# Ledger of designs, part 3: VH-VL binders against Probable Brix domain-containing ribosomal biogenesis protein

Target 1, 157 residues: Probable Brix domain-containing ribosomal biogenesis protein, of Methanosarcina barkeri (q467k0)
Amino acid sequence: MLVTSSRKPSARTRTLCKLLSRFIAGRCMTRGKMGMQELLEFAEGGPLIVIGEYHGNPGELSFYDEAGELLFSLRFTDWYSKELDSYWFSGIEPKLAGQGEIAEAFKVFFHFQRVENDKIDQLPPSSTLIVVGENDIDFMGSGKSLFKLNLRGFKKY
Key: E = the ipSAE of ESMFold2; O = the ipSAE of OpenDDE; V2 = 0.75 times the mean of E and O plus 0.25 times the DockQ between their complexes.

## First folded at step 1 (VH-VL)

Design i6 (framework fv_iratumumab)
Fold by ESMFold2-Fast, scan of step 1:
Structure i6 (fold): chain C 157 residues (1-157), chain A 124 residues (1-124), chain B 107 residues (1-107)
Amino acid sequence: as target 1 above (157 residues)
Amino acid sequence: QVQLQQWGAGLLKPSETLSLTCAVYGGSFSDYYWSWIRQPPGKGLEWIGDIDHSGSTNYNPSLKSRVTISVDTSKNQFSLKLNSVTAADTAVYYCARESYDYVWGSYEDAFDIWGQGSLVTVSS
Amino acid sequence: DIQMTQSPTSLSASVGDRVTITCRASQGISSWLTWYQQKPEKAPKSLIYAASSLQSGVPSRFSGSGSGTDFTLTISSLQPEDFATYYCQQYNSYPLTFGQGTRLEIK
């Protein structure tokens, strides 16, 4: 899985690209002047996530299939935990928890292993987890929130 | 095209603060992350930390309590300060450009451009 | 920390030989691995990024392969300028970590 940004990203957007790609065990790429066809070639037959901006901050995630078709997008504001400064990523794909439209879209897009909410506390200490809630998406490691996307909208194409 | 030049430090006594600066010439400063890496004489490489143009940092936990990396975007420079040095901090220190997965065109990823290195010796 | 272990630590070879250097990560790192070449008194030079992508300007005799925990750097036909120390490095998670190095020496 390839993660990149819109053209001329801010430092905050680049930081989220790097962080998100490490969290999902994917690759991060500088957008530069690349169009969709060039991005897909670098994705090597995989899907693509593009981080877009709102007022100079990361504000949109757009999810594309291997043919470059837009599947869905979500709008957000980002929040980061101070726990990130000392957190060491395991390099293993995260598990996915949550219910609702966005959770089902993520399940289809990522193919990550599902975990029911009532079993989250039973995960191994090295596990990472994406929890899709009603108002946010929480990216967790070692039982702690590492960063969150506070939801502002969802659109399926 | 892009070149990194570094300066500072040299000979230090135990307990002093190490200070190094790296200047970036050519290319974009704000489109990359910038790292410090060190290498003790005859040994391998150790990553110290990185910074982007906004001042966002990541540090090696083994050094985090003693390290500060800062940026001066008006000069396209970034700097390393390491407090409370000991003989174990004797090393060649490198600054380097860090990016990920930039394909064809101008820039290609990982630590692809390095400064010349600065030898820092901490005497007994 | 993710520990990177290279094998062998030292290798003697002749010009024209096929040389293989291995790197093993203590945890899965996907393809987030870079290979470097370092000559005495000089800064390292990146050869391969994302485990298998050749850095611009690097000769095609260098290639990388692997994913997850096991990675290989291959030099298909060793040249005199290739005698150097080689390092692998993971960039999947912080802190970024390097292997201990493999010294490639003339036989």
Scores: ipSAE 0.006, ipTM 0.513, lowest interface PAE 12.4, mean pLDDT 84

Design i7 (framework fv_iratumumab; at its last look DockQ between E and O 0.08; V2 from the best seeds 0.00; counts 0 for: pae E 16.0 > 2, placed apart)
Fold by ESMFold2, look of step 3:
Structure i7 (fold): chain C 157 residues (1-157), chain A 117 residues (1-117), chain B 107 residues (1-107)
Amino acid sequence: as target 1 above (157 residues)
Amino acid sequence: QVQLQQWGAGLLKPSETLSLTCAVYGGSFSDYYWSWIRQPPGKGLEWIGDIDHSGSTNYNPSLKSRVTISVDTSKNQFSLKLNSVTAADTAVYYCARLDYEGWFDPWGQGSLVTVSS
Amino acid sequence: DIQMTQSPTSLSASVGDRVTITCRASQGIDSYLTWYQQKPEKAPKSLIYAASSLQSGVPSRFSGSGSGTDFTLTISSLQPEDFATYYCQQYNSYPLTFGQGTRLEIK
């Protein structure tokens, strides 16, 4: 799957594009002057995530299917831990935890293995995990938060 | 310049429902989240929750079981209901616009709600 | 929940003084912090966003600094209109939370 951004992305938006793509074992690509049809060609029949900006910061994720149909979007503020400075991404796809409409949308979109909240502590210490909470989405590696999306909204289309 | 005007009942008995409405003038109702914040007399501020024009809400977990925030997009208004009030709910209640980056500006004029026994 | 703790809870100062108010988050919040000024019987007014960025129309004697967990609001030369209560607020994660406030009073 392909992660990209708005045109002329800020440094912070480019950082999120790279981090998210590495976390989900996908690809990151700079948008440039590409339209949707060109993005779909680079996605090679896979789904797309587009990072939108608000005043120079990442603030929206838009999730498109393989046909370019917008499925849902998230509004958020981003947060990055110091743990990222020394973290190595293994390329193994993460597991998914959490309940609610966002977690269900993620399950359908990503197809990652679902883990119940009470079994999270049974995961190997080296596991990567997306935890969908009430008010944030936590991207965890080795039992530590690496980065978070603090939720401001969710919309299905 | 965006302005917020709020109104609603100011004196309640325990177990009643608090109900306040906020109207948005001179701005982009659909571009922002709209929030309720309260401040007990002589104390600090507590965020209650927010809502966007589509009806998508976020609530403070401490109040989520009792609070409902709703919108009327045809009137550019949003409202707060807080069920089963007690004296602990006595406060000045503010409506406010939440910017994309999470600060509040502008604020409504405030409404004192007193819960008396 | 991220708790925001301000220091001091109150202070007295004279016109012309340099004043510093601090805010500490219980967890890292990067720079997702706003400072507000509130005068009696009025709603708060946003002064600084993103920890250090001055809101439009706010005098340059106000400044903010910090990242992570420790933040400061500084007034470089106190004016009569600056006597108020000041609040910090984090927007790193829900629920959005405020500091308990710092009352700045005239000596």
Scores: ipSAE 0.006, ipTM 0.493, lowest interface PAE 14.1, mean pLDDT 86
Fold by ESMFold2-Fast, scan of step 1:
Structure i7 (fold): chain C 157 residues (1-157), chain A 117 residues (1-117), chain B 107 residues (1-107)
Amino acid sequence: as target 1 above (157 residues)
Amino acid sequence: QVQLQQWGAGLLKPSETLSLTCAVYGGSFSDYYWSWIRQPPGKGLEWIGDIDHSGSTNYNPSLKSRVTISVDTSKNQFSLKLNSVTAADTAVYYCARLDYEGWFDPWGQGSLVTVSS
Amino acid sequence: DIQMTQSPTSLSASVGDRVTITCRASQGIDSYLTWYQQKPEKAPKSLIYAASSLQSGVPSRFSGSGSGTDFTLTISSLQPEDFATYYCQQYNSYPLTFGQGTRLEIK
């Protein structure tokens, strides 16, 4: 999966791009002046995620299919845990949990293994997990939050 | 545990090119932006620029015409070149990691660069 | 560019005093502000991030507050090891910018 940013991203947007791509076992790419068609070529037939800015900070994720069609977008603010500083990324794809419109959109978009919310506590300690909640999306490793996207809006196209 | 070690020339004459290198040991190199920050004697800190493992750079506009930051991913090193130096470029130069939460940690030990005729 | 202005430029205090240092941004930066402590001939050490979050290993006498454009660093009961220069830094947008520094001096 390809993750990139809007053009001329801030330091925080570039950092989120690398972190998110690492977490989902995807690739982060510098946007430069590339248009959507050039990004799709670099995505090698896969879908892509574009991180946009809201008032100079990372604030939007836009999800595109392999044909470059915008599927849905999320507005958010970002939060980072101190646990992130010592965390070791293994390159394994995360599992996905959650309920609601955003969780359903993620299930359609990602091919990750899904887990029921009541089974989260039964996962191996080495698991990474994306938990789609009502107010946030929690990116977890070793049973702890590593970073979160606090939800501000959702739009399906 | 990640640590940064830096080296390069200490004494320069006006018009010469400043060259410093920073090596990253331990931890992940490809997940972060790697920065250069300077501090003139008795003055505050000035961010120079940063680079990631792919070679993508950001530069302070005040220095952009004179600065180049490069990366050698095979060695986990990144380097600063500042051309056409003047006495105003006399400073301690630090390399540092830009953390996900926007602070710098760890820092290299610092390199004093003196520009004098 | 976002200009960061610290006040005062220097201050003198005694052990046990409550000390406050202020930092003002020329534009809104939400809470994207870090405070650093720098001792002579050493690299800076981060104390507080996200305007109010204490770094691990930093004594609880240090605290930060503020959002938008006005920020404060407080040391509730000054200790001998706290005499140093303090810097604020915004990470809201490039270029990353620091305040000019506040030197905290003994009496």
Scores: ipSAE 0.014, ipTM 0.633, lowest interface PAE 7.4, mean pLDDT 87
Fold by OpenDDE, look of step 3:
Structure i7 (fold): chain C 157 residues (1-157), chain A 117 residues (1-117), chain B 107 residues (1-107)
Amino acid sequence: as target 1 above (157 residues)
Amino acid sequence: QVQLQQWGAGLLKPSETLSLTCAVYGGSFSDYYWSWIRQPPGKGLEWIGDIDHSGSTNYNPSLKSRVTISVDTSKNQFSLKLNSVTAADTAVYYCARLDYEGWFDPWGQGSLVTVSS
Amino acid sequence: DIQMTQSPTSLSASVGDRVTITCRASQGIDSYLTWYQQKPEKAPKSLIYAASSLQSGVPSRFSGSGSGTDFTLTISSLQPEDFATYYCQQYNSYPLTFGQGTRLEIK
């Protein structure tokens, strides 16, 4: 799975690209001048996540299938935890928790293992978890929030 | 914890090329952007540019025509070249990690580069 | 480019004083501002990030506030080790830019 961004991303956008890609055990690529077709080629037939910007900061995730069709998008503001300073990604795919349209969209897109809310506390400390909440998406590692996307909108195509 | 160590020539003549290298220890090189910042004696800080592990760069427009930042991922190092130096380029040069939200931490120990005829 | 302007350029204060340094951005930078402390012959040290978040290990007498274009660094009770030069830096957009610095000297 490939994560990329706008052609001239801000520092924060680049950071999110790297963090998100590592979190989902995917790849991050600097888009440069590449168009969608080139991105799809680079993705080697896999799905694509594009981080869009608002006012020079990351503000949108667009999810594309293998054919380059836009499936859904999220509007958000990002937040980072100081827990990231000491956190090491294992390269293992995260689990997925939460309910609602976004959680279902993520399930279909990522194919991550689902975890029920009442079983989150039973996960091993080394586990990573995407928690889709009502107002945010929390990316957790070692039982701590690493970074969040505060939701501003969701659009399914 | 991440530590930066930098080295390079400290004394240059006008028109020569500044060359500095920064090595990263104790952390993931691929997860961050790595920056160069300079500070003329008794003056403020100026951001020069940054680079990631893939070689993607951003430069300060004021220096873009003379600056090249490169990366050696096999060594976890990144370098700065500044062409056609003048006395105005005399400064302490720092390498630094661009942290998650865009602040710098940690910093290298700094390298004084003096340009004099 | 986003211009960062600090005020004052220098100030003298005594131990125990309340000190306030301001930073103004030429355009809106939201809360993407960092405050640094720099002592002679040392690299800058990050104190406050995201305009108001205290870095780990930084004394609680330091605080930051503001958003948009106007920001403030406050030292509630100045200590001897606080005499240094302080810089603000925006990371809203490239090129990254710093304020010109505020030199805090002992009176």
Scores: ipSAE 0.085, ipTM 0.723, lowest interface PAE 2.4, mean pLDDT 92
ESMFold2 (binder alone), look of step 3: mean pLDDT 93; pTM 0.942
ESMFold2, look of step 6: ipSAE 0.000; ipTM 0.485
ESMFold2 (binder alone), look of step 6: mean pLDDT 92; pTM 0.942
OpenDDE, look of step 6: ipSAE 0.016; ipTM 0.590

Design i9 (framework fv_iratumumab)
Fold by ESMFold2-Fast, scan of step 1:
Structure i9 (fold): chain C 157 residues (1-157), chain A 121 residues (1-121), chain B 107 residues (1-107)
Amino acid sequence: as target 1 above (157 residues)
Amino acid sequence: QVQLQQWGAGLLKPSETLSLTCAVYGGSFSDYYWSWIRQPPGKGLEWIGDIDHSGSTNYNPSLKSRVTISVDTSKNQFSLKLNSVTAADTAVYYCAREETYYDSSGYLDYWGQGSLVTVSS
Amino acid sequence: DIQMTQSPTSLSASVGDRVTITCRASQDISSWLTWYQQKPEKAPKSLIYAASSLQSGVPSRFSGSGSGTDFTLTISSLQPEDFATYYCQQYNSYPLTFGQGTRLEIK
């Protein structure tokens, strides 16, 4: 799975690109001058996530299938925990928890193992978890929030 | 381990073009932006611009009309050209990697050795 | 462009002293700030990124704090090798901008 950004991304957008790709066990690539067809070649038959900007900050995630068709997008603001500095990424795909349209879209897009909300506290300490909530998407490791996307909108295509 | 080596002309006359090249050894070239920074003698640091493996550039607006940064991905090299130099362009020029890891981004973590460029008649 | 202003521009201190230097951004940069150390005739070396995260291999006497517009670099017990010029840099938006530098000199 390939994660990239809009053209000429800010440093903050590049940070989210690297962080998100590492969290989902994917690959990050600088956008440069590449168009959609070129990005799909680098995705090697996999899906693509593009991080867009709003007022110079990362503000949108757009999710594309293997054919380059836009499936859905999220509007957000980003937040990072200091826990992130000491966190060890194991390279294992995260588990997915949550309910609602966004959670369903993520389940179809990522195919990650699902976890019921009431079973989150029973996960092994080495587990990473994406919790799709009502107001945010929380990216967790070892029971702690590492970073969050505070939700501002969702659009399904 | 990542190492940056730079080379290019050290002594220029006013109106000439400054040309410097930076070669990157070790690590991934395509995952980063690569920056040029300069420092006039006794003064502070000024960011010039950056480039990625595909040739996408960002330039400091103060220098944009005179600066071109280019990349040769087959050699893991990137280069700076600054046109129409004057004595105000006398500085040590550095190439550097722009760190883009999850816990950091946009800061400069590996630097070349620096190249003194003197512009005089 | 985001302007970065450091204070003081010059500071004299003795080995063992606690040293504090500050950096102010002209607009909110969240925590997207790095501190560099530069010794004479050498390239700068990154010390702290994301305002407070210590770069690997940097001594624990260095620490950073702050968010928004006001940031601080602290050296808890100054060592002889710490006499250098220190720069802050924001990476919230392009163009990347540096403070004017703080020169740390021996008393």
Scores: ipSAE 0.006, ipTM 0.570, lowest interface PAE 10.5, mean pLDDT 86

Design n1 (framework fv_inotuzumab)
Fold by ESMFold2-Fast, scan of step 1:
Structure n1 (fold): chain C 157 residues (1-157), chain A 119 residues (1-119), chain B 112 residues (1-112)
Amino acid sequence: as target 1 above (157 residues)
Amino acid sequence: EVQLVQSGAEVKKPGASVKVSCKASGYTFTDYYIHWVRQAPGQGLEWIGGINPSGGSTTYRRKFQGRVTMTADTSTSTVYMELSSLRSEDTAVYYCARDYGDEWYFDLWGQGTLVTVSS
Amino acid sequence: DVQVTQSPSSLSASVGDRVTITCRSSQSLVYSEGNTYLSWYLHKPGKAPQLLIYKVSNRDSGVPDRFSGSGSGTDFTLTISSLQPEDFATYYCMQGTHWPYTFGQGTKVEIK
């Protein structure tokens, strides 16, 4: 899975691109001047996530299928935990928890293993987890929030 | 002149839908989110939801989910808020207000649109 | 939802009076980067609400110096140092740190 940004990304957007790609066991790529067709070539038949900006801050994730069709987008503000600074990523794909429209969209897009909310505490210490809530999407490792996307909007195409 | 101008008052019957417009001028339309806030008679201000005119992405307060739809037309710099299945409790003045992306406050407001729901 | 509570619900004042309105949130409004997203609005019947203060203490462009905001964490205050005739209105605080945006219930400033 390929993660990239809008053109001329800020340092914060580049940081989120690298962090998100590490978390989902994907690849981060510098956008440069590439158009959609060129990005799809680098995705090598996989889907694509594009991180958009709002005034120098990451503010949008757009999710494209293997054909370059926009599936859905979400608007957010980003938050980072102090736990992130000391966290070691194992390269394992995360599990997915949560209910609702965004959670179902994520399940179809990522194909990550689902875990029930009441079984989150039973996950191995090396596990990572995406919890899709009503107000945020929480990216967790070892039972702790590492970073969050506070939801501002969701649109399905 | 930097302003948000809303459509005129509406009178609707219970069960109908209403679509209120908010036309932006004097600034770059896609640089600001537009939110909708209402005030029922004798009540305080209540946030309904918002839209990013750039991508069309929306966020709605849970109690309005399934009844509210926000859209943006970049060619006319206009945001629309449509509320369906109207009840008497939806009688209120509806305001649009702009938010500078992730600044999370409203620096410019429309004049308001009174929506009356009665038989 | 984060609850925002204003006090008092109403007050009576005369031109020239110092007026203070308080706003309390059920959770801290400090965001991860250190900013606090609490704003204050003036509202008169038949008119649009008007921004007075954003991010606790920053006065919006064109807002008179008599308006000031202060506070931190969960407790915030709007002060009008010398009330003018045009200041008789209802005042609202709003938090934007947590989704959904929530308003206080309002404080009506009436002529004594």
Scores: ipSAE 0.000, ipTM 0.507, lowest interface PAE 14.1, mean pLDDT 86

Design n10 (framework fv_inotuzumab)
Fold by ESMFold2-Fast, scan of step 1:
Structure n10 (fold): chain C 157 residues (1-157), chain A 123 residues (1-123), chain B 112 residues (1-112)
Amino acid sequence: as target 1 above (157 residues)
Amino acid sequence: EVQLVQSGAEVKKPGASVKVSCKASGYTFTDYYIHWVRQAPGQGLEWIGGINPSGGSTTYRRKFQGRVTMTADTSTSTVYMELSSLRSEDTAVYYCARGPDYYDEYYYGMDVWGQGTLVTVSS
Amino acid sequence: DVQVTQSPSSLSASVGDRVTITCRSSQSLVYSEGNTYLSWYLHKPGKAPQLLIYKVSNRDSGVPDRFSGSGSGTDFTLTISSLQPEDFATYYCMQGTHWPYTFGQGTKVEIK
């Protein structure tokens, strides 16, 4: 999976782009002047995530399929745990948990191994996990929140 | 011209604290991490930690946890490293260096360095 | 912490010599995405360190082509194809794959 940003991203947007790509075992690509077709070439038949900005900060995730069609988008504000400063990313795909419309969209898009909410405690301590909640999406490693996207909106296309 | 300019030499007594500054110019301050590296007399380079100036997030080597604090002032493009409870073994030249984010797949290494600040802990 | 060991700790050489410095890590420096974050630095007394090579084999801007890096996994090499007078210095490798970042102990290249 390819992760990129809108054009002329801020430092914080570039940071989230790299962080998100590391977390999901994907690739981060510098946007530059590239349009959708050029991005799809770098995605090599995979889907694409584009991080958009609001007020100079990362504020939107747009999810595109392998053909470059927009599937859904999220509006958010970002939050980072200090645990992130020392966290080691193993490059293993995360597991996915949660319920609701956004969780279902993620489950179709990512194809990650799914885990039931009541089985989260049974995961190995080194596991990474995306928990899609009602108010946020929590990106967890070693049983701790590493970063979150606080949900502000959702649109399905 | 891209450069990092550090504050001048400091002489401190054991138990005191020292705060070294590193002023960036010639590039977008918030686009790069700033790392701190020291070299004690007759020894090699030792990484202390780093700070992301855009959010203020920090990563410290375990050895320095509880004694080191890194901060960034975006209005003056300056990073600070404060080291407390100084011991004679903290006598070293302290460098700041520009590097990419831990999560940056285009990692360059530390490509621009400050001139160094000698911190002497004695008497 | 990941231990990084350089060999030799020092060497004596003459201008025009081919110099080889080795760096060995206690565990693989290949990051999960396939990149290897090993860099090399030149350090002279009274001056700041200078980046020479990043990601194993990429020369930093302005670094002469006599400097080259190679290696994979745990074993890495810096080569100076024809030593120049300004190259007498201490060289450090650094791994940036595993937190915390660690430097090798340094290799001093001295005039013979």
Scores: ipSAE 0.000, ipTM 0.495, lowest interface PAE 14.3, mean pLDDT 85

Design n11 (framework fv_inotuzumab)
Fold by ESMFold2-Fast, scan of step 1:
Structure n11 (fold): chain C 157 residues (1-157), chain A 120 residues (1-120), chain B 112 residues (1-112)
Amino acid sequence: as target 1 above (157 residues)
Amino acid sequence: EVQLVQSGAEVKKPGASVKVSCKASGYTFTSYYIHWVRQAPGQGLEWIGGINPSGGSTTYRRKFQGRVTMTADTSTSTVYMELSSLRSEDTAVYYCARGRYSGYWYFDLWGQGTLVTVSS
Amino acid sequence: DVQVTQSPSSLSASVGDRVTITCRSSQSLVYSSGNTYLSWYLHKPGKAPQLLIYKVSNRDSGVPDRFSGSGSGTDFTLTISSLQPEDFATYYCMQGTHWPYTFGQGTKVEIK
């Protein structure tokens, strides 16, 4: 899976692109001047995530299928844990937990293994987990929040 | 039998270091975190930190950062906690405890405790 | 750090009494998933602490049904419906939702 940004991303947006791609066991690509057709060629038949900006900060995730059709997008503000700087990414795909429209969209898009909310504490400590809540999406490693996206909006296309 | 067995009591001088061991048996060692919790005489329980035996990543409470080191030896299913620059305030019973599943939410199995006395 | 406060700090009771211990956190303990990571432990001098209740209301394996937990958000209660001789101990609540994990100061249940 390919993760990139809008054109001319800020340092913060580039950081989130690299972080998100490592977390989901995907690939981060510098946008440069590439249009959608060129990005899809680099995605090699896979889907694409584009990180957009609001006032120079990452503020939007847009999810595209293999044909470059926009499936859904979400608006957010980002938060990072102090634990993140010392965290080691194993390259294992995360599991997905949560309920609701965003959680279902993520399940269809990522095809990650689903975990029921009441079974989150039953995961091995080496697990990474995306928890889709009502107010945020929590990206967890080793039972700790590594970074969060505080939800501001969701649109399905 | 699922258990955590700790090393015996230690008496140390101020400024010394102590290394306490916690040997796990009866379960898959790398599937659970091991945490360290202490209790000073007449005081409550205090969480010190934890280690993921798979990979050795650690998290320490800020007041112990720089003085505590946790390590895991997967070949012997043993976790170690080393506390340096000992003070009389470090006199306490030190417990290792297993974090259930994701490793961090609650502690379902505890070692018997190790008394560390720092004489001043 | 999230502060966890227990009340009372100590109490005197007789065998057969109903005992309630309260635990209050300075922040909500509801995790993003909707789970609440508050646990209760029994501790006796010279013994290891023992898990009684996890995720507010779930009894750990082998824990007698006289122990029950309840609560939500920031306010939690441990109840012992009919105190037994082996229940004279110090009880601790712990929050695992927010790093670093914090314990309440403990509630000592003493023989009246």
Scores: ipSAE 0.000, ipTM 0.531, lowest interface PAE 13.4, mean pLDDT 86

